# Designs tried in a protein design chat: VH-VL binders against q9nrl2r1430to1533. Part 225

Target 1, 104 residues: q9nrl2r1430to1533
Amino acid sequence: GGVHELSAFEQLVVELVRHDDSWPFLKLVSKIQVPDYYDIIKKPIALNIIREKVNKCEYKLASEFIDDIELMFSNCFEYNPRNTSEAKAGTRLQAFFHIQAQKL

## First folded at step 17 (VH-VL)

Design X46 (framework fv_nezutatug)
Fold by ESMFold2-Fast, scan of step 17:
Structure X46 (fold): chain C 104 residues (1-104), chain A 123 residues (1-123), chain B 107 residues (1-107)
Amino acid sequence: as target 1 above (104 residues)
Amino acid sequence: QVQLQESGPGLVKPSQTLSLTCTVSGYSISSGSYWHWIRQHPGKGLEWIGSIYHSGDTDYNPSLKSLVTISADTSKNQFSLKLSSVTAADTAVYYCARTDYEWGRHRYGMDVWGQGTTVTVSS
Amino acid sequence: DIQMTQSPSSVSASVGDRVTITCKASQSIRTYVAWYQQKPGKAPEPLIYKASSLESGVPSRFSGSGSGTDFTLTISSLQPEDFATYYCQQYYDTPYTFGQGTKLEIK
């Protein structure tokens, strides 16, 4: 992607980070605090990793960026039962993302 | 050291609303953790009523649906239970408890409990 | 709802005995089970979290094991202060549910 695409990805990641429901997604889950997480989740990801990939121009297509964001949500719903605050935050943040991603 | 203390009326009349408050000391409610209400009927086991996360997100036992509200007042470092339309079946010891919660992950059980407050529903 | 079933409902034992209490979940809860000790007129005291992790300050004679649906609390050498009611609790999904309790009595 071009300069305008990279700016759009950066802006969207910043909007996600600023969202009230971003707290489960800001950084990778600690293996020390949650040792079974990495037995269940095979492709861990978080907003700080996605933002780093944007900054290093690792996304060549909007679809690659969208796939990483969707993986983050998929991991949340796979690990966390539906009635948890994490799953509820994920549901709301994912809906916000889907609206914003239509601009890409 | 984290401590929890329940307070509220020991006697409530049928059909009224039971209101209990849990005061937290040694830890800020706004810093995280789940905050629970549990009750124990005379001579029976433990029943989870519901919980609140510092964000205001709540979960309630479906068996108490529409009757229970849990809220937090971070300025007072307290969280509260309201149980509406009480009957004699709501007579119990009520406990507040904490689940220590880092990163929004359920690592811990309920690690700190209040001493409990006895509530009798009677005319 | 996830049902938690304890066995036995009551057990009589002597000081120095090895005591085992079991807890079965109606579906897999991985390792999201805690154990509590309750003495008459007192609040429950946490013993074990995440199936096998000992709470700070709890004597090493207490241990927990299990994963999925079957869980065990063991007291390796029973002491006089251990006579109490014990509860398991799942925190995998809401509503959080407790076992019915196991009363440990002096033989």
Scores: ipSAE 0.006, ipTM 0.608, lowest interface PAE 11.7, mean pLDDT 87

Design X47 (framework fv_nezutatug)
Fold by ESMFold2-Fast, scan of step 17:
Structure X47 (fold): chain C 104 residues (1-104), chain A 123 residues (1-123), chain B 107 residues (1-107)
Amino acid sequence: as target 1 above (104 residues)
Amino acid sequence: QVQLQESGPGLVKPSQTLSLTCTVSGYSISSGSYWHWIRQHPGKGLEWIGSIYHSGDTDYNPSLKSLVTISADTSKNQFSLKLSSVTAADTAVYYCARTDYEWGPHRYGMDVWGQGTTVTVSS
Amino acid sequence: DIQMTQSPSSVSASVGDRVTITCKASQSIRTYVAWYQQKPGKAPEPLIYKASSLESGVPSRFSGSGSGTDFTLTISSLQPEDFATYYCQQYYDTPYTFGQGTKLEIK
């Protein structure tokens, strides 16, 4: 067998994970470290969950993939005040995502 | 092994611009890290001046924002600080430092520091 | 800006002692605090990141704890090489700010 090419969604997730500003988004927010997070955020998501969904072929449309990434950013801005390191990282990563998502 | 080394003049006259360079070895400054300038006044604690990101975007301490410029030269693997209109209050040891990111867990402290360079502002 | 206040400003201790240094943030910073050790004439050396994670190569006698506004650095059994100045730093938001330092001296 040959080397399988990465899907467009997998390639984009890999680029997001490797981005400097991905640190708030790599894994689900810890209930132990941030106890009030899950009282405020009702649809938690993170890049590791999105990548797993891509690997399991759970996204049937590009819009579904984009919606999950946008939910991740929306959660960030809902929980974190605008001037926090998390919100600033989210703003920069979201801008990067919008440029890359034009390829989808 | 990642190493950072500050360089620049040890003596600057009041009202002039202080220019310092940090040379990075063993790691590319465009590899998703934040690169910082910190200073320490004689006998005092540490003060963060500002940082630059792999994209070239900068964040500055608001108390210094109108006076400070940080830039990067990826071809030389260096980043630099310019502090304009210096006064005796700018006399300090100046450090450069890195904040790294890990793929899985994230690290967000300043994990590598230069040895520091002493700057005296005097007539 | 987030203010970091350390206590005590200085501590006198003997080899083998348990030493605790405290750091208080003016607002919640979750676990985004780092601790550094600085010896005279040297650059700060990282000890702890994200409140409680030990930096590689740092002896296990060092530990960090806390979340929100109150943080502690503990040295469980003080060694001769541990006499230094210790700084906490928040990196929750810019500007990144440091505590004023705690000088650990021989009793």
Scores: ipSAE 0.007, ipTM 0.600, lowest interface PAE 11.8, mean pLDDT 86

Design X48 (framework fv_nezutatug)
Fold by ESMFold2-Fast, scan of step 17:
Structure X48 (fold): chain C 104 residues (1-104), chain A 123 residues (1-123), chain B 107 residues (1-107)
Amino acid sequence: as target 1 above (104 residues)
Amino acid sequence: QVQLQESGPGLVKPSQTLSLTCTVSGYSISSGSYWHWIRQHPGKGLEWIGSIYHSGDTDYNPSLKSLVTISADTSKNQFSLKLSSVTAADTAVYYCARTDYEWGSYRYGMDVWGQGTTVTVSS
Amino acid sequence: DIQMTQSPSSVSASVGDRVTITCKASQSIRTYVAWYQQKPGKAPEPLIYKASSLESGVPSRFSGSGSGTDFTLTISSLQPEDFATYYCQQYYDTPYTFGQGTKLEIK
């Protein structure tokens, strides 16, 4: 990728952050408040980290960006039982992401 | 410091709607947490009725079908239970409870409970 | 629904005894189980969350253990104020379900 792809990644991250269902994903889960999270989730990630990587031009391919977003959702569904507000938010936000990612 | 208090009628007639309110003090409902309704039939164990998250997301016990509605009024710092078409089987002590949940943390068990309010369904 | 089954339904014990109460889930619930104590005419009081974490202010004689389907609440050196009914509850999935209760009675 190039500058057009970096602009597209930035716009998509901004849309995800603005979405009503982004609240579980804005920043890393607190180890102090949720100590077992990091026993289960081996590759933690959040939208603030992904946005920082976009801003530092660390994604060279659209597939790398998509992989990080999908990892974020995978972590959500692995940790959170299906009837939690976190899992429900993740399901809706992931569907929104899949629609928006078609523009990449 | 966080306290929950149930209120509502102690006697409801069959086929009517039972309405209960839980008043929360020492904590803002809008700041987070899950808020539950639980009941206990005379001489029996505990039954979870449903829950609401401050965002408005609700979960209900399927055994109560479409008979139950839980709502929150953040301006009054209250959440409420409506159970429609009650029968004698709905006679119970009703409790409200909180699951402690902060932004970025996962929920734990029900850590604060109201004292309970007795509801009798009788003509 | 996830069924929670407690054993025994009733237990008689003396002050100073070690008491264990078990709770079995009909499917794996990881560590999403809480324990409550209820005295007659009172609301349940939380004792343990996440299978083994003590609630603030709960005496250290109470402990919880287990993962998956099998969970245990232990009271080391029973005290007079511990005679009550104990409930386990899963919060892995809705509907949240409670065990039927274990009544701890004076022998």
Scores: ipSAE 0.006, ipTM 0.632, lowest interface PAE 10.1, mean pLDDT 87

Design X49 (framework fv_nezutatug)
Fold by ESMFold2-Fast, scan of step 17:
Structure X49 (fold): chain C 104 residues (1-104), chain A 123 residues (1-123), chain B 107 residues (1-107)
Amino acid sequence: as target 1 above (104 residues)
Amino acid sequence: QVQLQESGPGLVKPSQTLSLTCTVSGYSISSGSYWHWIRQHPGKGLEWIGSIYHSGDTDYNPSLKSLVTISADTSKNQFSLKLSSVTAADTAVYYCARTDYEWGSWRYGMDVWGQGTTVTVSS
Amino acid sequence: DIQMTQSPSSVSASVGDRVTITCKASQSIRTYVAWYQQKPGKAPEPLIYKASSLESGVPSRFSGSGSGTDFTLTISSLQPEDFATYYCQQYYDTPYTFGQGTKLEIK
């Protein structure tokens, strides 16, 4: 894709970052603070990484962008039990994302 | 540093609602930590009642869920427990506690506790 | 619910002794176990989190080990201030559950 597609991805990432439930997803999990995370999660990703990829024109298709966002949520649900605040935030933010992704 | 202090009535009649408040100092409850209520019956061990996150998300012990409400007042830096329809079995020391809860920090367990408040349910 | 079974219920020991307390979870909880010390009339004090990490300010004679279902708290050389009740707790899933406690008494 083009500049128009990248702008749409950036707008969506900004909306996700500003959402109340974005806090578990803003940056990569610290290996020092959570060392077992990287034993379990083989493809770590966060909103700051996705935003960097948007800015570097690494997404050629909307499906690639959507796949990275869905990977982020999948990692959250794989690592965190469903009753944790991370998993609850992830559930709400994912629902918000699905609504916003309709405009892609 | 961070300190927690329970407050509320020391005596409650059966069938009434027990209301307790935990006042937090040295830390904002809106900062992403998990906030807990735990109780200890006389001569017995610890029982988790429930928890609240700064977003308002709550988790309750299923054995108490229909009777328990936990809420937070971020403007006063307090969180509160309401336990309805109390009986003599609810006589206990009630503690509030924190889990240091940034992303992944639930790994810490309950790292700060209040001193506890004794509640007797008696007519 | 995840049940935590703690043993022994009580142990008598002397200053300088090595003491071990065990805790068994009814299902795998990885390393999401904390240990607390409680003295009469006082709130529990955290000792260990994530099975083996020592809480800030806790003496190095305390150590934790284990993963999955079997966990141990060890005091390598008992001091007079260590006589207390000890509790394990899982925080892998709600409801959070505690062991029944181990009372450490003077022999």
Scores: ipSAE 0.013, ipTM 0.645, lowest interface PAE 7.7, mean pLDDT 87

Design X5 (framework fv_nezutatug)
Fold by ESMFold2-Fast, scan of step 17:
Structure X5 (fold): chain C 104 residues (1-104), chain A 123 residues (1-123), chain B 107 residues (1-107)
Amino acid sequence: as target 1 above (104 residues)
Amino acid sequence: QVQLQESGPGLVKPSQTLSLTCTVSGYSISSGSWWHWIRQHPGKGLEWIGSIYHSGDTDYNPSLKSLVTISADTSKNQFSLKLSSVTAADTAVYYCARTDYEWGSHRYGMDVWGQGTTVTVSS
Amino acid sequence: DIQMTQSPSSVSASVGDRVTITCKASQSIRTYVAWYQQKPGKAPEPLIYKASSLESGVPSRFSGSGSGTDFTLTISSLQPEDFATYYCQQYYDTPYTFGQGTKLEIK
């Protein structure tokens, strides 16, 4: 009673943050810098928000965690044309996530 | 202030490989930008050849049938175009250009261009 | 491939005139359009990005508008240095494609 262990979700988020292709996903997109983003994307999310939810024990099921990560990738592909560096980074990071998520 | 400068031979023989280099100053190639090659045939409009991203990803115009290779040398702050098996139809002014794109910033078109270098393909 | 079609191909105008150039994409490209000015023997100079955003240092007489398939470049009061060829370009998807150009000539 009282031993702190890193959750599987925390470990996975840390691996995603450390990945070279995480740069489009680290923080919420700035409304000031990209004003049309929030006209297109109705449920914005980023790795820092997901990590906060993990740390506050807001995910009760692995499916809820996976859904938030998939929403993040879905938002990327909805906003960013396929030829962009963001979409290319998202494609690679999503593939990495799918491999890592098999451990959940 | 970012500046781009093309360099390479002004005359290339048919069937040879055209090799051009773009030297970038005032900005690191690895700093979140896209780097492009564009050409303009005499009296014609602009044609996009291909791009390399700061991540190392490349995209090429499919009309060039994989005759194009674009690479970056971050230690020299240069990126280069190789166009193999050239013909007289490849005679053009060749430009390098940048798109300064970073997540959280407004997406720019091609905001900085080199002066252009004239390439003639002739025997 | 996404085709970009400009109209008119050429326009003759006088200093002080309001000039509009249009550009039509063969499919929706949202706002991923840039406009360039090119003078003979020179590289293209960027004017507008993301359909309506003015490039740094570009005079306020230049403006862009549109979304989806139909885009317009406007020069509100033409100056002598504005006589040039203008190109639109989509950067929504590869291959990136340019319009055929509009030559703006002295009337």
Scores: ipSAE 0.007, ipTM 0.644, lowest interface PAE 8.9, mean pLDDT 87

Design X50 (framework fv_nezutatug)
Fold by ESMFold2-Fast, scan of step 17:
Structure X50 (fold): chain C 104 residues (1-104), chain A 123 residues (1-123), chain B 107 residues (1-107)
Amino acid sequence: as target 1 above (104 residues)
Amino acid sequence: QVQLQESGPGLVKPSQTLSLTCTVSGYSISSGSYWHWIRQHPGKGLEWIGSIYHSGDTDYNPSLKSLVTISADTSKNQFSLKLSSVTAADTAVYYCARTDYEWGSFRYGMDVWGQGTTVTVSS
Amino acid sequence: DIQMTQSPSSVSASVGDRVTITCKASQSIRTYVAWYQQKPGKAPEPLIYKASSLESGVPSRFSGSGSGTDFTLTISSLQPEDFATYYCQQYYDTPYTFGQGTKLEIK
């Protein structure tokens, strides 16, 4: 990835953060609040971590960026039953992401 | 101590809208948790009607979805059920209940219930 | 919708008996099952959540087990106050669904 691609990743992360359904994804899940989360989810990730990776130029390909975002959604659906507010937010935000990812 | 109490009309005419309110004490509904309406027809089992999270997210039983609206009034610490176009088949005891909602999962089932309010649909 | 089927529909037992009620889900619901006790004219009271966790204040003679599709509520040494109708409920997916109930009657 180049400077233009990094700007595109940053713009997309900002759009995701600003979305009403981003609240489950803004930060890593707290082990104190959710003690069994890390027993189930082996590769935790959140938007703040992804944004930091973008800023440090750690994504060399758009596919690597997309994989991290998809991992975030996959973790959500693995941990949270379908009818939770977290899973519903994840479903809507993932659909928004798929539309925006066409720009990458 | 969390307590729930249902209130509303005991008698509703066919084709009218049934309106019930659940008053919550000892816990703020704006703090979280899921809030449910359940009904029980005379001599029958339990039927889930729908639920609301404090954010406004609702789920309705698909069998009732076109007829049901659940809303919350955080200033009064209440949530309400509206069931439109009622018939004699809607005669039941109506319960409100809470699920103690932890981040990321429904750890608990319905852990607090109101005492129930009897609704008869008759002319 | 996820169907919850209880067996038996009714059971007759004596004080001191061990009673077992089963509940079967039409698809895997992991451990998202709760059990409730209901006495005539009263609201359901929660007994068990997450298949096997006792609700606060519930006597230790009540226990739950199971995962996936098959779940069991057990009452060791039945007491007079335990004669009631028992319901299982899945809360894995909406619509939330209850079993048809099991009536526990005096033999």
Scores: ipSAE 0.006, ipTM 0.632, lowest interface PAE 9.8, mean pLDDT 87

Design X51 (framework fv_nezutatug)
Fold by ESMFold2-Fast, scan of step 17:
Structure X51 (fold): chain C 104 residues (1-104), chain A 123 residues (1-123), chain B 107 residues (1-107)
Amino acid sequence: as target 1 above (104 residues)
Amino acid sequence: QVQLQESGPGLVKPSQTLSLTCTVSGYSISSGSYWHWIRQHPGKGLEWIGSIYHSGDTDYNPSLKSLVTISADTSKNQFSLKLSSVTAADTAVYYCARTDYEWGSHRWGMDVWGQGTTVTVSS
Amino acid sequence: DIQMTQSPSSVSASVGDRVTITCKASQSIRTYVAWYQQKPGKAPEPLIYKASSLESGVPSRFSGSGSGTDFTLTISSLQPEDFATYYCQQYYDTPYTFGQGTKLEIK
């Protein structure tokens, strides 16, 4: 059978997931483990949710996709102090995303 | 049970480099945690020296400037402090400590401490 | 650097008393404060993290509260083993900084 060509959004999400610094972003933060997370973060999101939205064709514009990725990073920097491994991973992954997103 | 144990010389001469090692047992230093060095001068409070993260990233107290190096040896499950050009002001009890922060863990304080090792800087 | 100031520097109390120790940050640190207990000749022992979360094994008479710049450690009914020095610490930004300590002494 035929091979489906990955969309530009799917390709970029796969690259983000494979990146060494993706670990804080793979899944939603647990409300049980981090009870105050939702009190601070009003629009939680993670790479698994973004990938599901890509697969369901919910992004009609590149700007909508970019906004969700940027929201994910914004949430990271809002919740996590700058000196944490999470914030440092977020900084590196965001820089990687900005380079790749220029192709969108 | 996670345990931390400091080791190193108890007496160091001025201008020498102080080298201390923290041996970690019951937990891998690469498992999403921060590893700290803290010191306490005689009769004084606590001073954070620096940290190394599971990613290898380090942060140092700027009051110690370029004098501090913290490194990790994952094969030995140890992390170490080097403090160069020591003076009598570096006389203190030195502690190593862990911040337990794996993804989903909300324990960000320093939850496990070594017993401390006394270092005297004297000629 | 973020400065942490504890009040009082020392307090004298009796067994059974409610004791309150306050810690003030020079800027907002959200809830990124921890509290430690230290007895003479021993390493600090963790009590509270994230301003109000009790460390495993710590007696329920200890509680923490606060957010932003003002934080409080409370011991609801002081026990003989609680006479010690208490430290707050911020971990919002490096350098991590401790308060100067509050010494809890027998009245």
Scores: ipSAE 0.007, ipTM 0.618, lowest interface PAE 10.4, mean pLDDT 86

Design X52 (framework fv_nezutatug)
Fold by ESMFold2-Fast, scan of step 17:
Structure X52 (fold): chain C 104 residues (1-104), chain A 123 residues (1-123), chain B 107 residues (1-107)
Amino acid sequence: as target 1 above (104 residues)
Amino acid sequence: QVQLQESGPGLVKPSQTLSLTCTVSGYSISSGSYWHWIRQHPGKGLEWIGSIYHSGDTDYNPSLKSLVTISADTSKNQFSLKLSSVTAADTAVYYCARTDYEWGSHRFGMDVWGQGTTVTVSS
Amino acid sequence: DIQMTQSPSSVSASVGDRVTITCKASQSIRTYVAWYQQKPGKAPEPLIYKASSLESGVPSRFSGSGSGTDFTLTISSLQPEDFATYYCQQYYDTPYTFGQGTKLEIK
């Protein structure tokens, strides 16, 4: 909890946003461009939403922050076939996240 | 609006490297689309060779993986295919194609194709 | 690899006929199927993407349907310019694979 955890969350979100493989995760998927997305994905989330939650001090435990990041990756793998560029980016970014999350 | 044009030698000798270039007009290669090479042997169907994404990530058909390199030159708005150690079996019409691929894009097929370039592998 | 099998390999039809071409995937590919038309000496032209979405400029007599493993391309009222070879393609997983083609011939 507290200042140190929030500083670590902000640092990690910034590192994720800056990563080359963050492009599928920066903002919510457009329903106009991907009409079936919200028929399949019931709890949409993206890095911009997670960053706002960090800024508003909505994560009280590291586990809550980790759960939202993992939901983001789970949504990616549920919607996108395994060999799409989105799924490949998600796989690499998730691996990067798991390494960085050891510091939380 | 968007147009693709293949170019390269029409005749290649066995064991040499085939080099083809696709020139893209009316659209920036760096805009997030996938760029593909497909070939068609005389009287046969279509075979996907591989693709490159704007990030430089490539995917190759496993049957050709050790022989194929696809690269992009964003300054010239071109992408290229190199196929090494060619044989008569590589005689085909070679096409380049685009998939309009941005996060949130609903276009996943190959929506723009070049006219094709004929490559004959013989002595 | 995902195998795409087209049926029939050829079909003979007359102008005004309703024609259906079927494509079967060796495993579930959801709706990640495209259809192309190819005339002799020309590049393939896209007709359908994501199983049922019509490409811009394609006549409304063309339609696609299906999900999972079984997909159909239908031409509701065949026109003279429709005599061509038709290909399905999956783009669910790499390598992307095409069906063997269906040749639509004049009766």
Scores: ipSAE 0.007, ipTM 0.624, lowest interface PAE 10.2, mean pLDDT 87

Design X53 (framework fv_nezutatug)
Fold by ESMFold2-Fast, scan of step 17:
Structure X53 (fold): chain C 104 residues (1-104), chain A 123 residues (1-123), chain B 107 residues (1-107)
Amino acid sequence: as target 1 above (104 residues)
Amino acid sequence: QVQLQESGPGLVKPSQTLSLTCTVSGYSISSGSYWHWIRQHPGKGLEWIGSIYHSGDTDYNPSLKSLVTISADTSKNQFSLKLSSVTAADTAVYYCARTGYEWGSHRYGMDVWGQGTTVTVSS
Amino acid sequence: DIQMTQSPSSVSASVGDRVTITCKASQSIRTYVAWYQQKPGKAPEPLIYKASSLESGVPSRFSGSGSGTDFTLTISSLQPEDFATYYCQQYYDTPYTFGQGTKLEIK
């Protein structure tokens, strides 16, 4: 079994990546394209970074994994005003995450 | 290639409802882009009417609020505009457009536009 | 609403000229501005997104710059096909708003 078993965290990250609203979160925001992002957001993170941490077994507790996902959403809402496409995508994806995270 | 095509009546009478449809080809509406309606009055600039996400989440220009409805039909790969109680001031070319994104990048603005459809409001 | 004001309303230029068009937002929109080119009887064509990113297939003579409230579209070495009306648009917050347009005319 273990060779072909995906961790619960890996399965959840894959579900988030496949979600229609994942587009703002797939990779780190480009400093070249959005120069002021890194002046405002001090702990940047994205789904590709979280997935890498899962694959390297860096999360020891479900709470650590959840904290990184919530940081990603918190960054989105801090940088992007309420009515932006990014903030709306973040709101819907966060709601989806909360439902899926009950499996953890 | 992603293509958008507007369709609807070219002439609408005052006080009636204007109904336009945008047919999307080469891309699924349910793939997560935002879909927009924009209009341009004769000899004037561009005015954003509103947008929809396939989930049914809509944003409307407050100047048109209560008069505008945008809906999506994912099975037909279409989205539509209804503008009620039209007047001569609603005479314009109406465009549909998409806000795209690139994997790992921020959104593009409105990267694909239909050719536009002319609507005249006249008795 | 966020107001976008373009300057100038019209500009006359010759082939080979360097042309600049400016757009000012009534509040900070960070880099959430796009630029479009429109020729008579045609739909707007996207040129620039996120203030400075060139759309695929757009000639390198087009460039955008700016952040916050002040934005510029530059056309280096103007070509005959560049005579058109240019619009800036903010997509930072709804309602999305366009500048009034700048008509680029043959001198």
Scores: ipSAE 0.007, ipTM 0.632, lowest interface PAE 11.1, mean pLDDT 86

Design X54 (framework fv_nezutatug)
Fold by ESMFold2-Fast, scan of step 17:
Structure X54 (fold): chain C 104 residues (1-104), chain A 123 residues (1-123), chain B 107 residues (1-107)
Amino acid sequence: as target 1 above (104 residues)
Amino acid sequence: QVQLQESGPGLVKPSQTLSLTCTVSGYSISSGSYWHWIRQHPGKGLEWIGSIYHSGDTDYNPSLKSLVTISADTSKNQFSLKLSSVTAADTAVYYCARTPYEWGSHRYGMDVWGQGTTVTVSS
Amino acid sequence: DIQMTQSPSSVSASVGDRVTITCKASQSIRTYVAWYQQKPGKAPEPLIYKASSLESGVPSRFSGSGSGTDFTLTISSLQPEDFATYYCQQYYDTPYTFGQGTKLEIK
C-alpha cells in the first residue's frame, strides 16, 4: 500500500490503543497469568505487534492490516466466554474498529 | 482476608422492592473482580441472579432481567441488589459472592461467599 | 440457557469410601465448571474451579475432572465432615447455572 494507507493504519492503531477497551489487546497474553492460552490460540497477536508491523511498513495491503486486527478479535472471542470483561471489551472495540476502518 | 456480608430486611411484602446490600471487607470492589448475587429457594438448589464486573458492566439472569438491578458503591465498598415487584416465589436465602479477576484470568469460580440472608415475601 | 444435570441426586456412603458425583452440561463449556460443598444452614464453600483445579485449603482427597460436557467430582476417601450437598456450576456463559445438587448421606 501507498503513503496514504500507511498513515491511515498508523492513525487507526493509535486510536485503538487510546480506546478505553484496548486493555486486553495492548500486549501478548501472559503464559503465567493464563497458562492454557497458547494451547488454544495458535496465532497470538496484540496491538503492540500490529503497531510494530505498521511502523516497519510490513503491511502491503489494507486487507493484511485488517486481517491482523480481526485475528486479534477472533482470538479474544475464541478464548474468552461472551460474558467476560475481555469479550465485552473486544465487542465494543471491534465495533469501533469497523466504523473507523470504513475510512481505509 | 476477604469477607462478604449480606444485609437487608428479612420480610418484604408482595409487590414491593427487595433491597439487599453486600459489604466487602479486606478487598476493594473496584480492583478487578466479578461480584454476584445468588439465591436459594427453601429446600432447593442455587439460582444465579446477576453480577457486576470490575468495569461496571452488569449481567442479569434473563428470567429476572426486567425486575433486577445490581449496582456498586465503591466509596462504601458495597454492591447492592434491587428486585422489584416481589412475590412469594422470591422467598429464598440470598448470597453475595466474588469471582477473582486479573486481566486474562478467567479460570476462577466463586471463591468467597457471604453467609446468606433469609428473605421471606409475605403479607 | 446452559443446563447442568447432576447424577445421582443422592448417594449413601461410608467413611473411607471413594465417591464420585457427575455433572453434565447441555452444551460444551470447555473447562468452565466449579464445584461447591454446602452443609445445612451454611453458605456454599468452593472446592474446585476450572474443572480440575483445587481451591486453596481444600483437602487433596477432593479432585475434579472432565471437559466439554461431562464432569466428575471425586472424593477418594470419605471423611465424616464430607457429608453435605454438592453442586456443580458452569461459568462459561450467562446466565451462570448450577446443577440441582447431590446429597451425600451417611450409609
Scores: ipSAE 0.014, ipTM 0.702, lowest interface PAE 7.9, mean pLDDT 89

